# VH-VL binders against Vacuolar sorting protein 39 (VPS39), part 4

Target 1, 267 residues: Vacuolar sorting protein 39 (VPS39), of Arabidopsis thaliana (Mouse-ear cress) (q8l5y0r16to282)
Amino acid sequence: PARIDAVESYGSKLFAGCYDGSLRIYSPPESSASDPSELHQETYVLEKTVAGFSKKPIVAMEVLASRELLLSLSESIAFHGLPNLETVAVITKAKGANAYSWDDRRGFLCFSRQKRVCVFKHDGGGGFVEVRDYGVPDTVKSISWCGENICLGIKKEYVILNTANGTLSEVFPSGRVAPPLVISLPSGELILGKENIGVFVDQNGKLLQTERICWSEAPTSIVIQNPYAIALLPRRVEVRLLRSPYPLIQTIVLQNIRRLVKSNNAV

## First folded at step 2 (VH-VL)

Design fl12 (framework fv_flanvotumab)
Fold by ESMFold2-Fast, scan of step 2:
Structure fl12 (fold): chain C 267 residues (1-267), chain A 124 residues (1-124), chain B 108 residues (1-108)
Amino acid sequence: as target 1 above (267 residues)
Amino acid sequence: QVQLVQSGSELKKPGASVKISCKASGYTFTDYAMNWVRQAPGQGLESMGWINTDTGNPTYAQGFTGRFVFSMDTSVSTAYLQISSLKAEDTAIYYCARTYDYVWDDYEHAFDIWGQGTLVTVSS
Amino acid sequence: EIVLTQSPATLSLSPGERATLSCRASQSVSSYLAWYQQKPGQAPRLLIYDASNRATGIPARFSGSGSGTDFTLTISSLEPEDFAVYYCQQYDNWPPYTFGQGTKLEIK
């Protein structure tokens, strides 16, 4: 029994990244029941298991639909062509990377490894070229592109990394009861986690608005599935509308959930 | 090597004041809260509270407000416990112990490093 | 505050025997429970953290188990140096992290 650590949608299919390093591909159910009394559940069917996809757990995946690539974070960051999953590139410098962010518009990848932040660019010819390598003062726990800058959640604080000159500017101190969380919005603006609140800031780390998302407890993971903000709290998930005053829409009681993963086609 | 080294034993009269130091070395002082634990003669371990070494803000357990003051000096990586208006009941060994202060981080949050203890004796 | 109750208060055993020490919490502490050993004249030493993980340098004869409100420290075969006082501690209810009253393990 494989433990699933990452889920991503590709067309009508689901990709599941497993703790054992395998990739599982699921197809949607073909039949439908019009009367709920006749069918209590619908399930995706396992179509294929790609054994040995990675030697380590697959902890994150992202389908880059416009480029027909699957990005995976495991021992390193790898790109596989879709739909056949041929290996296109492996970023060897990303061995031991713990977090990454993809800028689909510009084709830029950034990732953190130890106390370094590295930037690579997709060259359009199937390869990736290193652009920059920055030193940072501590291990990065969360990372996201914010326009041309990179926002980092390190242990003690949130900082904006200026990619042109490598300077770090302080945003505000991180919380002690929940991990730093940097969540990008389509606008390039950010939601930063602190204790039980989500704070909106612009690309330069300036406070964008006074209203905050107030979770019932400090979240360990947040994903944006427009129009919803979905947070993993102790023993439950909270779904909030991503619109002031950010009301609670649903609470889902959970057992054994570690983190949430954003999916492009999850509804 | 990671260490917490405390100041030496103190013998005081009732009504006097005492200040105990706990000097940290071998790690980033501000990544760990410093806890104070008291052990009266022949008794168990009693948590007194802690100080956030990043902000300097102390939190006291019930029964340790007023006469007890936690402070710190980041420049010398040292935490302090001051007890004013000493009473015979304050006679105890006082320990400092570090706690990894980022509860969400997957580092162990138990008291992994302890000072050697400071005996405070209050007698007339 | 969360109260930890240890039992027995005193456990008298001989070297080579198995020791089983209990710690019960007044409310759930999940797995955020540690065990410490204290010898006379010494500071406590961390043995087990997160209910079942041995701390660095701790011999394999020490093991911890349990979750929620009921926890156990087991020493599979007592060595002479294991006769000491043992404390459990919870760190789930944010600081201050409360201790049990201790179990004294003494030579029979």
Scores: ipSAE 0.000, ipTM 0.459, lowest interface PAE 10.4, mean pLDDT 85

Design fl13 (framework fv_flanvotumab)
Fold by ESMFold2-Fast, scan of step 2:
Structure fl13 (fold): chain C 267 residues (1-267), chain A 125 residues (1-125), chain B 108 residues (1-108)
Amino acid sequence: as target 1 above (267 residues)
Amino acid sequence: QVQLVQSGSELKKPGASVKISCKASGYTFTSYAMNWVRQAPGQGLESMGWINTNTGNPTYAQGFTGRFVFSMDTSVSTAYLQISSLKAEDTAIYYCARELYSEGWYDTLGYFQHWGQGTLVTVSS
Amino acid sequence: EIVLTQSPATLSLSPGERATLSCRASQSVSSYLAWYQQKPGQAPRLLIYDASNRATGIPARFSGSGSGTDFTLTISSLEPEDFAVYYCQQYNNWPPYTFGQGTKLEIK
């Protein structure tokens, strides 16, 4: 009866981060190895439970395939080697972190804790080194790398943090109904949430286009799975194409789902 | 007009407790964090921590956990500092200070534009 | 954690002269540094925030500069009321926000 708060795929397997702090590893049925879509009515089988993986709920995970590392956010931010899950690094300064973003190209991690944004770099020696520590006016609700800058959702505003000099520049208000959402695109450009609208901006917070994604209601979570934008709305998920005019492709009616969890592979 | 008015001076014996008040007026009490700063006789300023006036949650600097309690009462727009088991080294002027922050970036978290007048606490013999 | 060192401890000058006060941090505080003035028997008064921005009501003769670990407060032409103790304060690292030990600006 484990409650699952985070899911990530690694090869053919699924990793599930649980509320009890355990990591559970699931394998596909032996007969179905090729197409994940063929498994939608089959069940994955629990292969292993890593009890004591974390003392707190595992709220987010990300497989860093090019580096053979698993990133997890729970009590703090931890990196485990794949496939054996040996502990590589624990970012103790990230204890109590509520949001993070990973830049795979540069090997940069940023995270938010209380009213601070911290930046670490994966060095050539295999460890992590603190680069910067920035003050911010309130708790960060959403955070994402945008090129060399960091975009933050704070209270009801979006701001761009310049990492070289620590200056903040205001973008626009995030609205009142739903929490601010900062979503990075592969290009380094951003989608920023405002009520039921997704607004496209460049790395400096400048409006990129006039066309917007219009959700049926204000989303609480948005995940990009090219070529789709997937939004969690009250009692449903909307799937839209990431091309003008951003048409609605699918609506999935939900029961008992608290948040949308991203996976590198289709699930 | 923003005003922070603190309670009067206190003379206490070691082992006693004291509760200092800081009454705010002229602004929305819950919109700004309240900090506490200590200054021992002839010494510099020392940050003790702050209380989030919207949530009531205190944050203490490492040296000020245990005997020191930050609290507040929204109905009277007042923040409190309580010190238990007083020691001679607690002798100091205690200031409350309103921390500037806003939803824009122009007001940076961590500096103090408005201060109370200070409360002298003397612990002797 | 972050230690702020102010220099000189005491600066003796006459009205009309320029005063320059230094504050050095043990590690980078970016631009998150404030300056305060304190007169005997009074609470501190905010002069400068974010290293170089003058607070409301503060005369133009006060200016701040610097970033990272090295900061300066300048008073271009001293007035009699400027003789006081000056403190720098950082708010880059949490917790606590730390103050320097102070520079006393005295007559002659």
Scores: ipSAE 0.000, ipTM 0.380, lowest interface PAE 18.6, mean pLDDT 82

Design fl14 (framework fv_flanvotumab)
Fold by ESMFold2-Fast, scan of step 2:
Structure fl14 (fold): chain C 267 residues (1-267), chain A 125 residues (1-125), chain B 108 residues (1-108)
Amino acid sequence: as target 1 above (267 residues)
Amino acid sequence: QVQLVQSGSELKKPGASVKISCKASGYTFTSYAMNWVRQAPGQGLESMGWINTNTGNPTYAQGFTGRFVFSMDTSVSTAYLQISSLKAEDTAIYYCARDTRYSYGLYTVYYFDYWGQGTLVTVSS
Amino acid sequence: EIVLTQSPATLSLSPGERATLSCRASQSVSSYLAWYQQKPGQAPRLLIYDASNRATGIPARFSGSGSGTDFTLTISSLEPEDFAVYYCQQYNNWPPYTFGQGTKLEIK
């Protein structure tokens, strides 16, 4: 079976981006629609495999529901129309991009490639136009829009890139253990990772509050699903309410993933 | 400019107490932890612990619990080290030093970018 | 606790010579290692952090290298003001962050 590197939901379906470059579409099983005894019918069944969707592994995907588009990051950044997955646009300059961020309100895409940050604008008609190309001092590990500016996690620092003049201003040093994480909130404010904490800053990188989210361990990934913040830790997922004092709501233990990693590493 | 200014030298008898101050200026006091480092005559540097300047919570290295108390006053941007029931072996230069990590309850320390000039405490009979 | 061992304990050199100071950790500290200079009667001064980054205002003749357990501070051409005691410090583990015992750099 194919190794899955990215997942995204579209309606009742799941899209899985695979290491072999294929896109797999899963649908929930269908049975008697009126039978109330079917309490655990959440197993998904493979509906379709789109072979050759990408020549490289699909490392990230995002459904842009308001625009009926699927964004994928693989060899480059591509946009496909939903529901039929017809190619709408491919950002050729994004070949080799390692991170991206989408601003749905303005229709702006930014991505990092090597030591450059590039900005493109969606024309509304499916096309994309390059807006700016900025130099940065090192490879970008995490990137997110913050209002009209862009927050970057570069090596051991968080910086704000001012898109009007291309200047960089330091926010604070990133953690020593975990890679930097930049998470955008719907308000345009940010959560920045530092070790096992999430720090709240405004769109200019200024501290919004002294209260922070305290994870049990340093997360490698954080996603926001209002009203929740969901963090991936080494052996578990923590779900916290995105409201002070950010209480732990749920913990999901990842026992099977731990055993699988050991098997793949065995000699 | 960032500066840490410590109180002057102290000469005390065994059994007395001493309170050393470290006044910070040139930065937001509550954004950086303050560490205390001791150096006995002719010896190297020894870590004592630190205080989280945002919360006021002290953390002590092993061997510096009990008689040693870290405190602070944010209104005057000053950290304090108090030593009670002084012993001859407490004779040392005591330094405050700014930790480059932000004060958010982390259990790690970084390096010390600014140091106070040191306060000599002599305990003699 | 992670123990840092500096060598040599004393290094006797002349102005203009290259100085090489060693710091070895009992366990890996990755790149989380700093170097400080202390002159008699003065507080320590930060020279190098994260093994190889020069602190603000530190002359280019000072450089740091190494990772894991073996670290080196190099002074490419000694100036008279460089004769001092040098300490390494690890900050990969807590408690404690620990200092080496120091290397005294003295005039030959």
Scores: ipSAE 0.000, ipTM 0.377, lowest interface PAE 18.3, mean pLDDT 81

Design fl15 (framework fv_flanvotumab)
Fold by ESMFold2-Fast, scan of step 2:
Structure fl15 (fold): chain C 267 residues (1-267), chain A 124 residues (1-124), chain B 108 residues (1-108)
Amino acid sequence: as target 1 above (267 residues)
Amino acid sequence: QVQLVQSGSELKKPGASVKISCKASGYTFTDYAMNWVRQAPGQGLESMGWINTDTGNPTYAQGFTGRFVFSMDTSVSTAYLQISSLKAEDTAIYYCATEYLYDSSGYELPFDYWGQGTLVTVSS
Amino acid sequence: EIVLTQSPATLSLSPGERATLSCRASQSVSSYLAWYQQKPGQAPRLLIYDASNRATGIPARFSGSGSGTDFTLTISSLEPEDFAVYYCQQYDNWPPYTFGQGTKLEIK
């Protein structure tokens, strides 16, 4: 079996992005109307392998259902039409991008490459056009849209990039042990990681509340899967309810988990 | 201040492997991509690709996949180019170059600092 | 792949003369074009970036112009140290960050 680096759901199917650059599509068993039991195998069936989908590992994927597009981050950022996976656009300037964020409402893509943050807009005709390009003082480790602005986790600090004028406003220093993590909420609020704590801020980087999500250890990845916040910790996954006081719901010990994915099949 | 220092010249037989280094100093190694450029004797400059020094992810230009491997070691601020199964046509000076700019107004970053070059000669 | 074609291949001039070097791209590179100077036995030196911006330390006699597919490097009054090979490079579309084949500027 190929090494899988990204997983995303599309209807009843699973898309798996592989280290060899192939995209593998899995379907649920055809005879699903049979009686459920512990004796039946819960096996997704490999339906199709798209060899040559990318020349590099597929690091991330996101189904943009409202636009019938699949976004992938690999050698660059590419958009493929659904359900047939025809190539719609490739953002060549995103080659080697470190991180990206998609604003589905406005059709805006932002991504970082080394010390640059670039913004592209979906033009409605299937194409993407460059809107802005910003210089930043350090390499970007995490990025997310926050309203019309962009929140960046840059090495040891969080900043808000004002897209109208290119100014950077410091939010607070990131943790020393854990990498910076910027997580967008549907409300427009952000969760920023600091050591084992998730801190809530508004779209301008202003601290919203004193209450925080407290993980048992510093996470390396956090995914929001309403109503849950799911964190990848050393040797385990911790699931918390995304409502004060953010109680621990489940701890999942998985011997070989590399990446946490936001999807209907989140793991 | 900013300096890229490459390893010394190499003389190899066809079929051998070579690994050349590029040690960076005077800036934060992980802030800028490291690019590799080849120049065959009497020929022009040819971009080979680059490595993202923050993530370690290499990107290769057409014709430089397979036998060519970009890698790095952050602990010593050094980028590496390995060429396996050497051929006579690999004879060239190999340069490393950064996209490091002091000016924040450019949209894309060209190569403003270069290593001195490493001559690799492949002969039988 | 974006191909850059430089012309002329060789330009023979005397010190004090004006040099005009051309670079044409097979498709638009907007303003994402750089010029480099290379002297024998040396690594290339960045002269111009973003088509017209002079790099730090580069004398005012060097200027760049153009956008889209047609670009020009001008040296207003040649000094003896300017006789070298000049390369243009596009950095709009990866993978290559393609270089032109070079123009050799030599003493007449």
Scores: ipSAE 0.000, ipTM 0.411, lowest interface PAE 15.3, mean pLDDT 82

Design fl16 (framework fv_flanvotumab)
Fold by ESMFold2-Fast, scan of step 2:
Structure fl16 (fold): chain C 267 residues (1-267), chain A 125 residues (1-125), chain B 108 residues (1-108)
Amino acid sequence: as target 1 above (267 residues)
Amino acid sequence: QVQLVQSGSELKKPGASVKISCKASGYTFTSYAMNWVRQAPGQGLESMGWINTNTGNPTYAQGFTGRFVFSMDTSVSTAYLQISSLKAEDTAIYYCARGSYTITFGGVTYRFDPWGQGTLVTVSS
Amino acid sequence: EIVLTQSPATLSLSPGERATLSCRASQSVSSYLAWYQQKPGQAPRLLIYDASNRATGIPARFSGSGSGTDFTLTISSLEPEDFAVYYCQQYNNWPPYTFGQGTKLEIK
């Protein structure tokens, strides 16, 4: 059985990025001829395996629906056309990148590689152009666009990188046990991980509220599927409503999934 | 209940300094930003900026750098606005307002609620 | 900076009439727009946030609508206590969180 490191939906299908570098495509359960809500047992079936999709594990994927592209993070960052998965672009400077963030409105990509944060822009001709390259004091563990700036999780702290001048402003420490997690909300605000707690901040890194999301354990990955926050814990997934008091809706055991990626083409 | 209470009115001469307080109660002070808004006589509302109450870091709107200082004291849940080298044009009601966020199914949103009652600062010779 | 333009500057109506107040943004603020009411000698009071959500304690006659650049505050049937100045405010992620210049609702 293959180890799945990333999942993403495209239309009714599920894309699974695997540790062996293959992309596996799953089809939804066979439906009755009527309402899809009548499906009693949901079992996705493997439709296709794209062997050799990448030379390295596929650690993240994101469907960019407005552009009909699949973004993948593996050895580097690559873009594939949907639905056929032809290679459109490979960001060679992203070789060895460990985290990225996509700003769909502006068409801006940022990624971290070693102690650098690089910004690229999608041009009108299907390619990508480098905009900026910033030095940072240590390896970035999590990254997200926060408006015009970039929020970074570095070592055990969160910082805001000002893209105009390259300066860093401290937000707060990320905690003792869990690595930092930076998660974008549709509103433009962020959820920052602190151990088993999700803390809400605005695009300038200022705290927004007293209420927090309290996960049962420190998550390794969080996906926002509005109105839900979905967290990957050591051997399970917790689904919580993104509304105070953030009640636990469901706990799911998933043996072969190590990372969750936002689904924006489901339903 | 959630409340902001500001210090009383001030009458100052040009060149003097003033320090306005805004005391918060009924919530965790460090969990919400404190915003400052000015209203000159007969004029509309003008955002001055805010202070991050968790870090103490202020952010000023373009017209309010230099003579204006936002500060806070967590031990008494109070934010402060200091204006130095007062000018007649500084005559206004100064409000503090909590930067309130609510989580909904639509995400996190921001608004000013509650407001302090306002502090009138009059600068005249 | 995002500029908010309110119209009309002054609206003269009688109790029982419908009031419609407009706020236009110089660029999109999505739905991140609030409306405030200010009576003489008082601090502003939040009425509507996120373009259409009524704040706690605000009467049902107040409603907000719009998205992007064009927003409207409607008071379905004016009460005597509704004659005040109304301000719109955007809080679209990045400061400054600017206010419109205000619309004065006055008794005819």
Scores: ipSAE 0.000, ipTM 0.389, lowest interface PAE 17.7, mean pLDDT 81

Design fl2 (framework fv_flanvotumab)
Fold by ESMFold2-Fast, scan of step 2:
Structure fl2 (fold): chain C 267 residues (1-267), chain A 125 residues (1-125), chain B 108 residues (1-108)
Amino acid sequence: as target 1 above (267 residues)
Amino acid sequence: QVQLVQSGSELKKPGASVKISCKASGYTFTDYAMNWVRQAPGQGLESMGWINTDTGNPTYAQGFTGRFVFSMDTSVSTAYLQISSLKAEDTAIYYCARGEYYDFWSEDSYYFDYWGQGTLVTVSS
Amino acid sequence: EIVLTQSPATLSLSPGERATLSCRASQSVSSYLAWYQQKPGQAPRLLIYDASNRATGIPARFSGSGSGTDFTLTISSLEPEDFAVYYCQQYDNWPPYTFGQGTKLEIK
């Protein structure tokens, strides 16, 4: 079978982005929809393979349901119309981009490429327009919108990039052991990783509270599946409730795992 | 501009160790993986693996674990290959080569756009 | 691991002739294939990446084509400096990224 690097749900279907650049579409079992408990016991069936969807591995995908678009990160960032997957736009300036963030309310895309952070806006009709291009001092490892601004995890620190004037403000130093992680919450607040803790900050990088999420070890990846925070740690996954005091709900012991892939439930 | 400069040739006896350096200049060292490629006399190119220059994490190809160690020093933009317990079959030219990252988490690298000049290691008694 | 087989092992031609070099993969590598040139006593030099994109500074007489399992490097009109060994390399599947055994292009 093909190596899958990205998964995203679209209605009842699953989209799988593959290392060979193909997009595979899976449909749910034919008779299981009438019994929700039975759905967990049946397998999805390959419905379609879109060969040549990208020349490079598809490393991330996101369904933008309100816009009927599929965003994919591969050789560049591309937008395809749903449900037919016609090409709507390819952001050529995003060739070699390593991370991105989408602001669905405003229709703003930001991405990082080496030591650059670029901002594009969906014009509502069909296209994307470049609005800003910022230089940053080091390669960006993690990126997220935070209101009008952009929070960056660069090699040794977290910074807030002010989009109006291009200035960088330090939030605090990132951990030495774990890679920087910037996680956006639906509220517009952020969780920033530092060693084994998750720190809550507002859109300006100010601490919101003294309480924090404490993981048993430094995570390499964190995914928010409201109301849970799911962290990938060495040899294990920890699931915590996103409510003070952030109790541990479940631990899953793993042998080998490279990263966590986010998917939305077909609800 | 972009240059990879390797240390000079080495003549060693079986059982000795050797440490080869590859000094990078003209770009940000941590933005690219450093790959190692071996070429035995009269033979083709053989990938040995690479090191993630941001994390320091090495990845070795099958057959190049144990006696071979990839390391680096970001303060001097230099990658190193150390071979311990040298054998006659280790006689080869060793190249360093720059590869672009697939992403920061996967540590995959791509094609090699710049190469060092090579370091000849000769193992004989 | 993916095995790359190059053919012919040796190609004997004269300056001005067209050279066509083949690289075959044991399984699909999509378009994730590069070509390198190595002259005697020198390090390899990148010619083509992503099957058909010419690297910076490489003359237009060099072109690459193919996808999946079958790839070709074409030199439209050989110059004296083109007589060298040529290697293909794949970077599609799990590392290590493997090389073909090489094709030696020599003067007839």
Scores: ipSAE 0.000, ipTM 0.395, lowest interface PAE 17.2, mean pLDDT 83

Design fl3 (framework fv_flanvotumab)
Fold by ESMFold2-Fast, scan of step 2:
Structure fl3 (fold): chain C 267 residues (1-267), chain A 122 residues (1-122), chain B 108 residues (1-108)
Amino acid sequence: as target 1 above (267 residues)
Amino acid sequence: QVQLVQSGSELKKPGASVKISCKASGYTFTSYAMNWVRQAPGQGLESMGWINTNTGNPTYAQGFTGRFVFSMDTSVSTAYLQISSLKAEDTAIYYCARDEYYYDESGYWDYWGQGTLVTVSS
Amino acid sequence: EIVLTQSPATLSLSPGERATLSCRASQSVSSYLAWYQQKPGQAPRLLIYDASNRATGIPARFSGSGSGTDFTLTISSLEPEDFAVYYCQQYNNWPPYTFGQGTKLEIK
């Protein structure tokens, strides 16, 4: 039995990153039913298993369609060419990285490892080159690009890291109960978690509005699937519309599930 | 109506201590940070730091650690500035000012106390 | 720390004239800049926040503009009550949240 820790869509296929380090590829069923009224309860079928894709659990994946690359976080951060999944690059400095963020427009990767934040740039054809390496005062729990800056959720606070000069600007404390969560919006603005609320800030950490997203309990993870915000709460998932007043759209009760499978392109 | 009322003027000798109060009314005290500002005679405004009124945690600007202590008492909605081992250069008007934001973040200051003059003779 | 430099140090004008006051930051403060007015013997009063937003109760003749390192406070037509010292303040960088040295607006 396979334990799946990460899911990502690629065209009509699904990629599943497994605890055993394998990558499993699922294809839609071979049904050419022309009549849309026909009763078909087809399921995705396993097309291929890439054994040995990683030696450690694959905890996150992201398809970078504009670059024809698959980004994976496991023992390190690796890039594989699509559609053939040949290894293009492994960021050896990212060994032991616990969080990352990708800026698709600029082709910039940032990740945290220990008390360091490292920035790499995709050079188009040749691979990845290190741009900067910043010291930070504590272990980073959450990280996201915010324009040209990087927002960090550190143990007790949110800070903005200015990439030009390496300075840190405190935004506000991350709260006492819930872990810090830094969530990027398509606009480049951020949602920062504080207890059971999400606070909207701009690229420099300035509050944008007094309106907040309120979940019924503090989330442990949040995924943005525009126009929805999907939050994992104890024993349930709440789906909210990303539009004031952020109404609850759906609640999914979780049975014997410890955490949400990570995917930015859920089908 | 939001109001910040500070304690009256003080005349002290070098080496003494002073404790200035800033009493807040018209809003929830613990929802806004309280800032302290110094203005020496004929000089401009100088930020000293602030206190998070929800946690009691002070943050000091450089040069205002050691002899300067920010504290508060939630039961009376009052913030305090204590200056120990007073020096002649501490002669100034001290202002408290309310931060507009909810969290332990400082920004622009929408309401100010009337100021407390502290005079330290040479 | 971020240094704010205000110019001119003193501006001498008559009621009815337009006043333009400048504040320059030693490094970018984005739009996190406020303007305060202080009259003799009084506490400062907030005029403008986030570079261009007028505070509650502030007359429409006051306006702010700018971003990054260059900021301007404009008073479109001076009233007698507007003659005071004006301070800019940045709140973008980690403390201290620094003030400019002030511009004194005085009657010509």
Scores: ipSAE 0.000, ipTM 0.375, lowest interface PAE 19.0, mean pLDDT 82

